# VHH binders against Growth hormone-regulated TBC protein 1 (Grtp1): the designs that were tried, part 39

Target 1, 359 residues: Growth hormone-regulated TBC protein 1 (Grtp1), of Mus musculus (Mouse) (q9d3n8)
Amino acid sequence: MDPAERAQAARARVPRIDPYGFERPEDFDYAAYEEFFSTYLVILTKRAIKWSKLLKGNGGVRKSVTVKRYVRKGIPLEHRARVWMAVSGAQARMDQSPGYYHRLLEGESSSSLDEAIRTDLNRTFPDNVMFRKTADPCLQKTLYNVLLAYGLHNPDVGYCQCCAQKPGSSAGLRSSLTGMNFIAGYLILITKNEEESFWLLDALVGRILPDYYSPAMLGLKTDQEVLAELVRMKLPAVAALMDGHGVLWTLLVSRWFICLFVDILPVETVLRIWDCLFNEGSKIIFRVALTLIKQHQEFILEASSIPDICDKFKQITKGDFVTECHAFMQKIFSEPGSLSMTTITRLRKSCRAALQAQS
Below, E stands for the ipSAE of ESMFold2; O stands for the ipSAE of OpenDDE; V2 stands for 0.75 times the mean of E and O plus 0.25 times the DockQ between their complexes.

## First folded at step 21 (VHH)

Design z1 (from t1 with D31E S54T; framework vhh_etentamig_d1; at its last look DockQ between E and O 0.87; V2 from the best seeds 0.86)
Fold by OpenDDE, look of step 21:
Structure z1 (fold): chain B 359 residues (1-359), chain A 121 residues (1-121)
Amino acid sequence: as target 1 above (359 residues)
Amino acid sequence: EVQLLESGGGLVQPGGSLRLSCAASGFTFSEYAMSWVRQAPGKGPEWVSAISRTGSYTDYADSVKGRFTISRDNSKNTLYLQMNSLRAEDTAVYYCAKLEYTGDRPTFDYRGQGTLVTVSS
């Protein structure tokens, strides 16, 4: 069969809308996807059986060596929300705070918070049929509630501070808000539960991640510098390239971090990353970033200008390497080598101090 | 209509070998991942092995890993299971199944009568 014929046949078999409601792009490689999915389906089969057995035996999911191993190999979609809630501690917090989420929604919100959220709603997943205003149920409403509740819950998040500052400084706040809505959107897609999505968002933004979404975004800036140091340690040629051109890492990886790879990597790959993120913490973000860079080191090193570097960093987030989520996840635990939390914590401290000294 | 016809079962001594075959018809065999599932007397169905559409990737239950080998010939619309070092606990009816994804979990479409494998001294 001619490659064109194969492509056409695949396009006829694979739905245009993926299982999560996203419309596939016009340039989507359906044939490659079929090949990927056929392999992945075999993997998912074994994983489903293993998880089913695990969940039936212990009455609950607890952090353990076994759970860590299973999470790294992927959580089946049917169990993903339950496992995320358990391993992140979100379930425990929810159970300890009955009615809290609803009380938040009953509270008075500022007009500025409302406006900010509504603005983000219109920008959240325009290519997802479930987030359309005409969808039933309409996930935009759910997204609004989750973001509103969280804005009220955590006033240190940029959503609340926008209410106090004068209209002119709106540009920086807009950028911080653009990541959280995407995260919340994915949480809603997986949990199909508004309150659970809130508590998982609380787990991510409130406990797992540093202050990525504060007005100053100091945690985000810090982690970008930490990545730079890690690259200097592990990939010195790439570091030399970046330094030689004077490239700021924020230009390259800010969206990776603030969106937790949503809309950067394929949906299934992001979900696999998040499986580990909820269980193991923010270290996973660095493993993913380092793996992407290391895998494409030679390609990156061919860059001759800042625009070229930027383009290459966009390109390395596409293609078979990132689509093959199972192989990709194996790579993030092998390619970066040793990455201890002690090292990360040390680097965070030093990088944060350096940033503060410059301000 | 999807048809799956299993064959190759029989009586074998412990440590023996059998090769199962599954003839597929009524669908484009080369487009689907396939699986073997078995059911022992008094027990529920147990997944044994699966293979991707091209055969490039295979996986096995822990109970059969290293002993069984799944393969396929797409030109013949046939799925195979080579079973070596057979044990008494391998006694079951073996079914060929089309592997599908129905939204949140893999499912097995097995419509055949199966083939009986009996391992006994």
Scores: ipSAE 0.892, ipTM 0.966, lowest interface PAE 0.5, mean pLDDT 93
Fold by ESMFold2, look of step 21:
Formats: structure tokens, C-alpha cells, sequence
Structure z1 (fold): chain B 359 residues (1-359), chain A 121 residues (1-121)
């Protein structure tokens, strides 16, 4: 069949709304998705059977070499919330803290915090049918509650203290909130549970991603520079290109880090990345980034200007390499080679010091 | 409306081979991933193998991998299972099923009577 005819036929068979409630983009490749999902359903079938046996034998889930291997191969959606809660430590925190989330919701918010959250609600996932005001239930209230509670819980994200002291601080709040609203939205879609979403957000923002969402976002800026050094170590031709043009890595990758690939990579791939992120921590972000860059090294090296480099970095997050999430996840554990937390910690220390010396 | 008719079972000695067929009707066969599921006496259903809608991807339960081969002919609306090196533990009624994704998990839609495979000395 002619490609245009196959695209039209696939469009008739593949729902316009994906399983997570997102409308597919106007340029969505329905034929490629149909082939992908038919393959992925076979993969999911085996994974579901393997996980069912694992979970029956042990009752609860806890970290182990076996669980790590299973998580890397993918957590079935039916178990995803439970496994995320267990391996991230969020379940333990929730169990230790009866009533805490609800007491945070009883706390007073500032008018600045309330307005910042409500502004973000209006812009969070307009392409998702569950976040529209016509939805029943509408997830906007759930998202508001999670973000409000988290802002009260963690003053380092810049909601409670910094915003109250700066009359025009909505710009700073926008920086602090922008990634968290998308992250919390995904957590709500997967867990279908407000309190669990709060504790998973705490696992990510409070423990896994140090200082990403503080007003200065020093952790985020540090990790972007850490990526730059990792590229210098592992992909020297790309580093030479970047050095030759004087490229600021924040221009290329900031959304990858602050949104944890939400709205950058396909939903299925983001969820597979998050499976590993909750179990193995922040090194996963670097493995994903390095794999994207390494796979497309020759394409990136064709760039002749900073705008070309920016355009290529947008393009490498599209296409079959990232849509085929099972194969992609296999690559993130082989293609970057060795990447230890010792190396990351050392680089974080030196990059943070360099950033602070420049301020 | 959906009909699945399994055939090709029989009595075979250990180490022998059988080829199962499943004739599908009442739905557009080429639009669905398909699976074989078996049920041994006194046990619940056990997944055996699955194949994507075009046949481009296949996978197998660990107990049969390397011995069984799933295939399909979309022009004949037929699913196949080639079973080699059969063992006593392969004795079961074999069903073919549409693979579906329902709610948050894969599900098997099977409707036929199945075909009995008996592996016995």
C-alpha cells in the first residue's frame, strides 16, 4: 500500500486520544504507531506474566537485583504505581506520615502561590481530555492540591518564602513551577491517587533531583554542566563542535532535565525512563541524554551554527529511535558505557563550584 | 460473531512434533496481535506465545522458547503454532486468542473449543 493510503487506514483504526488521555498531534504517524503498539503489546504480555509471578511470590515489592532487572525491562501499567511507590521510598514515607498530606491542604496559601498554581493549571496538558474543565472527574483540582501541598511541604521550591518577599515574583515562581506541574500531572495520570502523587513528587523533587526547583535552580544548572563534561569525556567530537561555537548547554537541554522528558519524548518512553528513575536515581537522566546524543552524533556534527545545533537537538527527540521504547531503554544501559554515581558526584561538585564562582 | 477454530492436536511421543492451526472469522484478523494459550489438566490458562499483527515480532513463554514457533498467514486468516521437541509437560488443550489491551493490562479473547495435544510414551 502507498504510504499515504497506509497513513489514512491507520488513522481510522488508531484512536485520536491515547491511553493516557492525550490527543495525538496533527502530524502523528498513525501507521508507525500501529506497528509499534502491536509489537509492544506482545512485549507487555510477557512482562505482565513475569511480573505477576514475581509479585505473587513476595507479597510486597522491595529493591533487589531481580527487581532492578525487571524494572529495566518495564513495569506493566497495572503495577506501575505500586512499584514506583515501593522502589522510590514514597510508600514508606506515606506510611510513616498518616494525615500529613491532608494537614498540608488545610494550611494557608499566599495569594501569590495560589495565583501561580492556578495559572499553571490553565496551561497544563490542554491536549489531555482528563485535564479539561469538561472532564468528569476533572484532574485540575487534583493537580492544584498536589502542587499546593508540595509548595507548603518544601519551601526550597521557592513558593512559600521567596514569593512572599517579592511583589513581582511570578517570574521566579514560573521557573520553579513549570517542570513540577507537568511531572505532577503525569504522576496523577498514572497513580490515579492524589496522595501517592504527592509522595512520588517528593521522591523526585526532594530526593532524586537535588536543587532543581529551588529559586536559583542551582542543581538543574549544575546537572546541565555535568552533561557537558560527560559529553567531553565520552563524545569528544560533539564536545569539540560545542566548544567551537561556544554553545550554552542550557539552550539545548534544559527542558529535558526540568520536565524529566515530559512533552519531549513519547509518553510510553517517558514512563519507561521514570520506571528506572524511581529505582536507580538521577544517573538515568544522564544515560538517556548521552544515548540520544550518541545515537545522533553524525547528524549533530553536520551543524554549522548555534541555531543549527539547537534545531538538531530538538529533532533527535523524535522518530522511531525514541518511539520504540523497549529498544530505546535497552540502549540507555549499553550505549553510554560506565557511568558511576562517584563520577556524577565528583562532576556535580566541580560544576557547582564553577557556577557559584561565576555568580 | 468472533470465531476461532483450533485444529492439529493429537497424540505424539516425547520429542515429536505437531503443527496447530487456528482459523479465524468474524473480525479483521490482520488488525490484531494473536496469542496461543494452553490449559493443562487441573490448571488455569498459561500463556504460550504471541505474534504482532504483521508477524514482525514474536515472543514465547520461557518453557517453550526454542521449541515452538508462532506464525500467521493474514491472507488465510490463520494462526499457526509449530511445536517441536515436545515434552510431557506440553500436554494441554491449546487455544488461540486475540490479544487485546483492556484497562491497564493485556487480555486474551479466546472462544474456541481448543485442540488437545497429548504427549505420552
Amino acid sequence: as target 1 above (359 residues)
Amino acid sequence: EVQLLESGGGLVQPGGSLRLSCAASGFTFSEYAMSWVRQAPGKGPEWVSAISRTGSYTDYADSVKGRFTISRDNSKNTLYLQMNSLRAEDTAVYYCAKLEYTGDRPTFDYRGQGTLVTVSS
Scores: ipSAE 0.822, ipTM 0.951, lowest interface PAE 0.6, mean pLDDT 88
ESMFold2 (binder alone), look of step 21: mean pLDDT 83; pTM 0.826

Design z2 (from t1 with E1Q L5V L11M Q39R S75A R87K A88P V93L R111W L116Q; framework vhh_7pa5_2; at its last look DockQ between E and O 0.85; V2 from the best seeds 0.85)
Fold by ESMFold2, look of step 21:
Structure z2 (fold): chain B 359 residues (1-359), chain A 121 residues (1-121)
Amino acid sequence: as target 1 above (359 residues)
Amino acid sequence: QVQLVESGGGMVQPGGSLRLSCAASGFTFSDYAMSWVRRAPGKGPEWVSAISRSGSYTDYADSVKGRFTISRDNAKNTLYLQMNSLKPEDTALYYCAKLEYTGDRPTFDYWGQGTQVTVSS
């Protein structure tokens, strides 16, 4: 069959709306996706069978060497919410806090918090049929509730009154809020549960990624410098390119870290990364970033200007390398080599100290 | 009408071999991943093996890996299962199925009557 006929046939077989509610873009390659998904479906079938057996006989999932191995191979969508809640500690927090989420929603919000959240709602996932105002049910209300509750729960985040009171803080506030709204949106799509989404968001913001979403975003800035140091250690030619042009890493990778790859990598790949993020913590972000850079090192090194470098960093998040999510996930555990939390903790300490010395 | 016709079953002694076939019609066979699923007496369905649309990727349940081989011939619209070193626990009604993804999980789309495999001395 010729390419045009194959593309039309694939378009008839592959739904325009993906399993998560996202409309595929007009230039989506349905034929390439169909080939990829046929292989991935075989992988998913075995994973579903093995996870079903693992989960049989008790209602709890606990961190273990076995669970880590299974999580790295992928959590089936039908079990994802349950496993995320268990391995992140969010289930335990929710069980210890009956009624707490709902009491937060009964509280009175400030007009500035309400306005900040509502501004972001209309731009959150416009290509998702479940987030449109005409959807039934519409997930915009669910998203509003989760973000409102979290802003009241943790007033240090960008939805707190202290950020809204400073002139010129709107740019920083909007960037931080935009990242959290994308994260919360994915959590809602996967859990289909408002309260579980709140506790998973708390697991991420309060424990896994501390100080990423505060007004100063010191944890986020620190981790971008940690990535710079890891690249110097592991990929010195790339580091030399960046230093030679004077490029700040925040210009290249900020959205990778603050959005946890939402709207950067394909949905299936993001969810596979998050499977490991909830179980193994923040080192996963560095493994993903280093793998993207290492696999495209020669392509990045062709750049001759700052705009070229930025464009190449946008391009390396696209294509078969990231679309073939199972192979991609295998590579994040081999390509970076050794990367311990001890090393990350040491680098965080030195990078944070250096950032504080500059102020 | 979609049709899947399983054949090749029978009685064999432990350690024996059988080759199952599944003839497909009423749809474009080469467009779909396919699977073998079995049902032992008094038990629910058990996944056995699956193969991608081109045949480039295959996988197996742990209980049959190394003993069974799934294959397909897209020119003949036929799916195969070569079963070696058969054990009494392999006794079951064997179905081929179109492999689909429905909602949030893989699903098996059955259209045939199955073929009986009995392993007994």
Scores: ipSAE 0.818, ipTM 0.950, lowest interface PAE 0.6, mean pLDDT 88
Fold by OpenDDE, look of step 21:
Structure z2 (fold): chain B 359 residues (1-359), chain A 121 residues (1-121)
Amino acid sequence: as target 1 above (359 residues)
Amino acid sequence: QVQLVESGGGMVQPGGSLRLSCAASGFTFSDYAMSWVRRAPGKGPEWVSAISRSGSYTDYADSVKGRFTISRDNAKNTLYLQMNSLKPEDTALYYCAKLEYTGDRPTFDYWGQGTQVTVSS
């Protein structure tokens, strides 16, 4: 069969809308996807059996060496929400706070928060059929509620501060909100539960991640500098390239971090990353970033200008390497080498101090 | 109509070997991942092995890993299971199954009638 014929045949077999409601792009390689999925299906089969056995035996999911191993190999979609809730501590918090989420929604919200959220709703997953206004159920409503509740729950996030600052500083608020809505959207897609999505968002933004979404975004800026230091340590040639051109890492990786790779990497790959993120913490973000850079080091080093560097960093988030989510996840645990939380914590402290000294 | 016909089963002594075959028809065999599943007397079905559509990737249950080998010939529309170092615990009806994804989990949407494998001294 001619490659063109194969491509056409694959296009006929693979739905245009993926299981999560996203429309495939026009340039989507259906043939490559079928090949990937055939392999992945075999992996998923074994994983399903293993997880089923694990979940039947223990009455609950607890952090353990076994769970860590299983999470790294992927959580089946049918169990993903339950496992995320358990390993993140979100379930425990939810159980300890009965009715809290609903009370938040019953509270008075500022007009500014409402407007900010609504603005973001229109920009959240325009290519997802479930987030359309005409969808039933309409996930935009769910997204609104989750974001509203969280904005009320954590006033230190950028959503709440927009109420106090003068009309001119709208640019900073827009940037912090643009990541959280995407995260919340994915949580909703996986949990199919509004309250669980809120508590998972609380786990991510409130406990796992530093202050990424504060008005100052100091945690985000810090972690970008941490990545720069890690690159300097592990990939000195890339560091030299960046330094030589005076490239700010924020230009390259800000969206990776603030969106937790949503809309950057393929959906399944992001979900695999999130499996580990909920279980092991923010270290996973650095592993992913370092793996992307290391895998494409030679390609990056060919860059001759800042725009070229930027373009290359966009390109390395595409293609078979990131689509093959299982192989990719194996790589994030091998390619970066040793990456201890002690090291990350130390670097965060030093980088944060440096940033504060510059302000 | 989709048909899967298993063959190659029989009685063998512990430590012996068998090769199972599954003849597929009624669908484009080369487009689908395939699996072997077995059912022992008094037990539920147990997944044994799976293979991707091209045969480039294989996986096995821990109970059979290192002893069994799944393979396929897409030109012949045939799935194979080479079983070495057979144990009494391997006694079961062995099924060839087509793998499908329903959107949330892998499923076996079509099964053969099975071929009996008996390992006994």
Scores: ipSAE 0.894, ipTM 0.968, lowest interface PAE 0.5, mean pLDDT 93
ESMFold2 (binder alone), look of step 21: mean pLDDT 83; pTM 0.822

Design z3 (from t1 with S54T T107E; framework vhh_etentamig_d1; at its last look DockQ between E and O 0.90; V2 from the best seeds 0.87)
Fold by ESMFold2, look of step 21:
Structure z3 (fold): chain B 359 residues (1-359), chain A 121 residues (1-121)
Amino acid sequence: as target 1 above (359 residues)
Amino acid sequence: EVQLLESGGGLVQPGGSLRLSCAASGFTFSDYAMSWVRQAPGKGPEWVSAISRTGSYTDYADSVKGRFTISRDNSKNTLYLQMNSLRAEDTAVYYCAKLEYTGDRPEFDYRGQGTLVTVSS
């Protein structure tokens, strides 16, 4: 069968809307996806069986070496909300705070917070059928409520969004360093529950990634410099390239960190990363970033200018390496080598001090 | 019209070997990942093994890994299970299934009568 007939046959079998509600782009390679998913379905089958047995034998999911191993191999979609809530501490916070989320929604919001959220609602996942105004129910109201409640819960963080590049949109759509609307949107898609999404957002924004979303974004800026230092330690040829051109790491990786890879990596891969992020914390971000850079080291080293370096960093987030999420996740735990929280804490301290001295 | 016909079962001593076959018809066999599922008397179904549509990826339940090998021949529309080092606990009716995904979980689509494997000495 020729390529056009294989593509048409695959279109008949592969749904146009993915399991998360995202419409596939016009140039989507249905045949390649079908081959990927046939492999991934075998993996998902074993994971579903293993998780079903684990959850049957437990009174609740708690952090353990067994749960860590299972999480690294992937949480089945049917269990994701429950496991995320448990391992992140969000379930405990929700249980300790009966009625709190709903009381936040009854409170008076500022007109500036309300306007910021409403301005961005239709930018959030326009290619997701559940977020379109024609959907019934439409998840835009759920997203509004979660973002409003979080802004009232933590007013010093404020509202953040990751700028989404709409497929086919004109050049020059401005990216922002915010990402909470896209993060909250994914949480809503997975949990199908407003209050759980709020508490998971609080786990990420309030505890796992402190000071990422404050006005100064000191935690975010610090961690981008920590990545620079890790690249200097582990990938010296890449560091030499960056030093030789005077490249600022925030130019290359800011969206990776502030959007937690939403709209950067394929949705299946983002969810696998988030599985580990909720259980193991922020070191996962560094493992992902180092793996992307290390895998594409020779490609990055071909760059001859700052714009070329930027373009290569956009390209390394695409293709089969990141689409094949199970193999990708295996590599994030081998390719970077050892990476302890002790090392990250030390680097955060020195990088934060250096950033504050520049002020 | 979808048909899955299992064969190759029988009585075998512990430590012995058997090869199961599943003849598929009524659908495009090469379009689907496939699975073996077994059911011991009085017990629920148990997943044994699965294989991707081209055969490029396989996986096994922990209880059979290293002893069983799944394979397929898409030119003959046939799925196989080579079973070595058989144990009494492998006694079951073995079913061939199409492997499908319902959006949030895998599902097994059984159609055949199965083939009985009895491991006894």
Scores: ipSAE 0.808, ipTM 0.946, lowest interface PAE 0.7, mean pLDDT 88
Fold by OpenDDE, look of step 21:
Structure z3 (fold): chain B 359 residues (1-359), chain A 121 residues (1-121)
Amino acid sequence: as target 1 above (359 residues)
Amino acid sequence: EVQLLESGGGLVQPGGSLRLSCAASGFTFSDYAMSWVRQAPGKGPEWVSAISRTGSYTDYADSVKGRFTISRDNSKNTLYLQMNSLRAEDTAVYYCAKLEYTGDRPEFDYRGQGTLVTVSS
């Protein structure tokens, strides 16, 4: 078959809308996806059997060496919400706080919070059929509730501070909210449960991640500097390139961090990352970033300008390497080498201090 | 109509070998990942092995890993299972299945009658 014929045939077989409701782009490579998925389906089959056996035997999901191994190999979609809830501690918190979520929704919200959320709703997954206003059920409503509840729950996040600050500083709040709505959206897609999505959001933003979404975004800025230090340690040529051009890492990786790779990497790859993120913590973000950079080091080093560097960093988030989620996940645990939480914690402390000294 | 016809089963001594075949018809065989599943007397179905549409990727149950080899010939619309070092616990009816995805989990499409493999001294 002619490559064109093969492509056309694949396009006829693969739905335009993916299982998560996203419309595939016009330039989507259906043939490549079909090949990927055929392989991945075999992997998923074994994983499904293994997880089924694990979940039947122990009455519950507990953190263990076995669970860690299984999570790294991927959580089947049918069990993903349950496992996320368990390994993140979200389930325990939910169980300890009966009715809390609903009480939050019954509370009075500020007009500023409402407006901010509504603005974000319109920008959240325009290419997803489930988030359309005409969808039934309409996930925009669910998203609104989750974001509202969380804004009320954690006033330190940028959503709540908009209520206290004067009308002119609206620009900073808009940037912090642009990541959380995407995260919440994915949580909703996976859990298909509004309250569980809230508690998983609480786990991510409240416990797993630093203060990414505070008005000052100090945690986000810190982690970007941490990545810079890690790159300096592990990929000195890339560090030299960045330094030589005076490139700010925030220009390259801010969206990676704040969106937790949502809308940056393929959906399945993001979900695999999140499997590990919920179980192992924020270290996973650095592993992913370092793996992307290391894999494409030679390509990045060809850059001759800041715009070129930026373009290359966009390109490395595309293609077969990131689509092949199982192989990709194997790489994030091998390519970066040793990455201890002690090292990360130390770097966070030093980088944060440096940032504060500059302000 | 989708048809899967298994063959190659029989009686074999422990340590022996068998090669199973599955003839597929009624669908584009090369477009689908395939799987072998077995069912022993008094037991539920057990997944044995799977292979991607092009044969580029294979996987096995831990119980058969290193002993069994799945392969396919798309030009002949045939799936194979080479079984070596057979054990008594391998005694089962073996089914060829089309591997499908429902959106949340893999599923096996069984259409054949299976082929009986008996491992006994």
Scores: ipSAE 0.900, ipTM 0.970, lowest interface PAE 0.5, mean pLDDT 93
ESMFold2 (binder alone), look of step 21: mean pLDDT 83; pTM 0.823

Design z4 (from t1 with K98R; framework vhh_etentamig_d1; at its last look DockQ between E and O 0.87; V2 from the best seeds 0.87)
Fold by OpenDDE, look of step 21:
Structure z4 (fold): chain B 359 residues (1-359), chain A 121 residues (1-121)
Amino acid sequence: as target 1 above (359 residues)
Amino acid sequence: EVQLLESGGGLVQPGGSLRLSCAASGFTFSDYAMSWVRQAPGKGPEWVSAISRSGSYTDYADSVKGRFTISRDNSKNTLYLQMNSLRAEDTAVYYCARLEYTGDRPTFDYRGQGTLVTVSS
């Protein structure tokens, strides 16, 4: 069969809308996707059986060596929300705070918070049919509630502080808000539960991640510098390139971090990353970033200008390497080598101090 | 109509070998991942092995890993299971099954009538 014929046949078989409600782009390679999915389906079959056995035996999911191994190999979609809730501690917090989420929604919100959220709603997943205003159920409403509740729950998040500052400093706050809505959106897609999505958001933003979404975004800036140091340690040629051109890492990876790779990597790959993120913590973000850079080191090193570097960093987030989510996840645990939390903690401390000294 | 017809089962001694075949018809065989499942007397069904549509990727249950080999010939619309070092616990009816994704989990949407494999001294 001619490659064109194969492509056409694949396009006829693969739905335009993916299982999560996203419309596939016009340049989507349906043939490549079919090949990927056929392989992945075999993997998912074994994983489904393994998880089913695990979940039937113990009445619950607890952190263990076995769970860690299984999570790294992927959580089946049918169990993903349940496992995320359990391993992140979100379930325990929810159980300890009955009615808390609803009480938050009953509270008075500021006009500024409302406006900020509504602005973000319009920008969240325009290519997803479930987030359309005409959708039933309309996930925009769910997203609004989750973001509102969280804004009220965590006043240190940029959503709440925007209410107090004068209209002119709006540019920095807009950037911090653009990541959380995407995260919340994915949580809603997976949990199909408004309250669970809130508690998972609380787990991510409140416990797992540093202060990424504060007005100062100091945690985000810190982690970007930590990545720079890790690259200097593990990929010195890339570090030399960045230093030689005076490239700021924030220009390259800010969206990776603030969006937790949503809309950067394929949906299934992001979900696999999040499986590990909920179970193992923020270290996973660095593993993913380092793996992307290391895999494409030679390609990156061909860059001759800042725009070229930026373009290459966009390109490395696309293609078969990131689409093959199972192989990709194996790589993030092997390619970066040793990455201890002790090292990360040390680097965070030093980088944060350096940033504060510059301000 | 989708049809899957298993063959190659029989009586074999422990340590022996068998090769199962599954003839597929009524659908484009090369478009689907395939699987072998088995059911022993008094037990529930057990997944044994699966293979991607092109045959480039295979996976196995831990109980058969290293002993069984799944393969396919798309030109012949045939799925195979080479079973080596057979054990008494491998005694079961073996079914050829087509894999499908329902959106939340993999399923076997079609399976054959099965072929009996008996491992006994």
Scores: ipSAE 0.888, ipTM 0.965, lowest interface PAE 0.5, mean pLDDT 93
Fold by ESMFold2, look of step 21:
Structure z4 (fold): chain B 359 residues (1-359), chain A 121 residues (1-121)
Amino acid sequence: as target 1 above (359 residues)
Amino acid sequence: EVQLLESGGGLVQPGGSLRLSCAASGFTFSDYAMSWVRQAPGKGPEWVSAISRSGSYTDYADSVKGRFTISRDNSKNTLYLQMNSLRAEDTAVYYCARLEYTGDRPTFDYRGQGTLVTVSS
């Protein structure tokens, strides 16, 4: 069968809407997807069997060396919400906070918080059939509730699209959401449970990602500088290229960190990263970033200008290396070499101090 | 109509070998990942092995890994299971199935009567 016949046959078998509600683009390679998924389905089958046996054991899911190994190999979609809730600590927080989420929803929000959320609802996942205003049910209301509750729960979080400021102000506009709308949207799609999504968002924003979403975004800025230092330690040729052109890392990787790779990497790969993120914490972000950069080091080093560097950093998040999510996840635990939380904590301390001295 | 016809079972002593076959018809065999599943007397189904549509990727239940080999010949529309170092615990009816993903999980689509493998001295 020629390539055109294979593509037509694949289109007939593979739904245009993926399992998460996302419409596949018009140029989607259905035949390549079938080949990938056929392999991944074998992997998923063994994982489903292994997880079913693990979860039948007496007691719930709890952190252990065994659970860590299983999580790194992938959590079956049917168990993902339960495992995320358990290993992140979100389940414990929810169990000890009866009625709290619903009481937050009864609170009055500021007009600026409400406007920021509603603006983002209109542009969050336009290619997802469940988030369109014509959907029944429409997940925009669910997303609104989760974001509203979280903004009220944690006033230090910067979930506030910048209010309009005087035209020409040198203060600039704090005009973008911190990525929480995309994160919450994925949580809703996976958990299908509004309150669980809130507590998982709390686990990510309040505990796993230190100070990413405050107005100053000091944790986010700190971690981008930490990545720069890790690249100097592990990939010195890339660091030299970046220093030579004077490129700020925030220009290249800001969305990687703030959106936790949503709309950067394929959905299956993002979910596998999040599996590990909930269990092992923020070091996973650095492992993913370093793996992307290391794998494409020679391609990046071909760059001759800042726009060229930016374009290459967009390109390295696409292609088979990231689409083949099981192999990709194996690489993030081997390619970066050793990366301890002790090292990350030390670098965070020094980078944060340097950023604050520049203020 | 989709058909999957298992064969090659029989009586064998412990340590022996058998090769199971599954003849597929009524669908495009090379479009499907495939699986072997077995059911021992008085027990529920147990997954044995699976293979991708091209045959490029295989995996096995821990209880059979190293002893069983799954393969396929897409030109003959046939799935195989080579079973070596057989044990009494391998006694079961063996079914081939199309491997599918339904809802949020893998599922097995069975169509045949299976083939009985008996391992006893």
Scores: ipSAE 0.851, ipTM 0.959, lowest interface PAE 0.5, mean pLDDT 88
ESMFold2 (binder alone), look of step 21: mean pLDDT 84; pTM 0.834

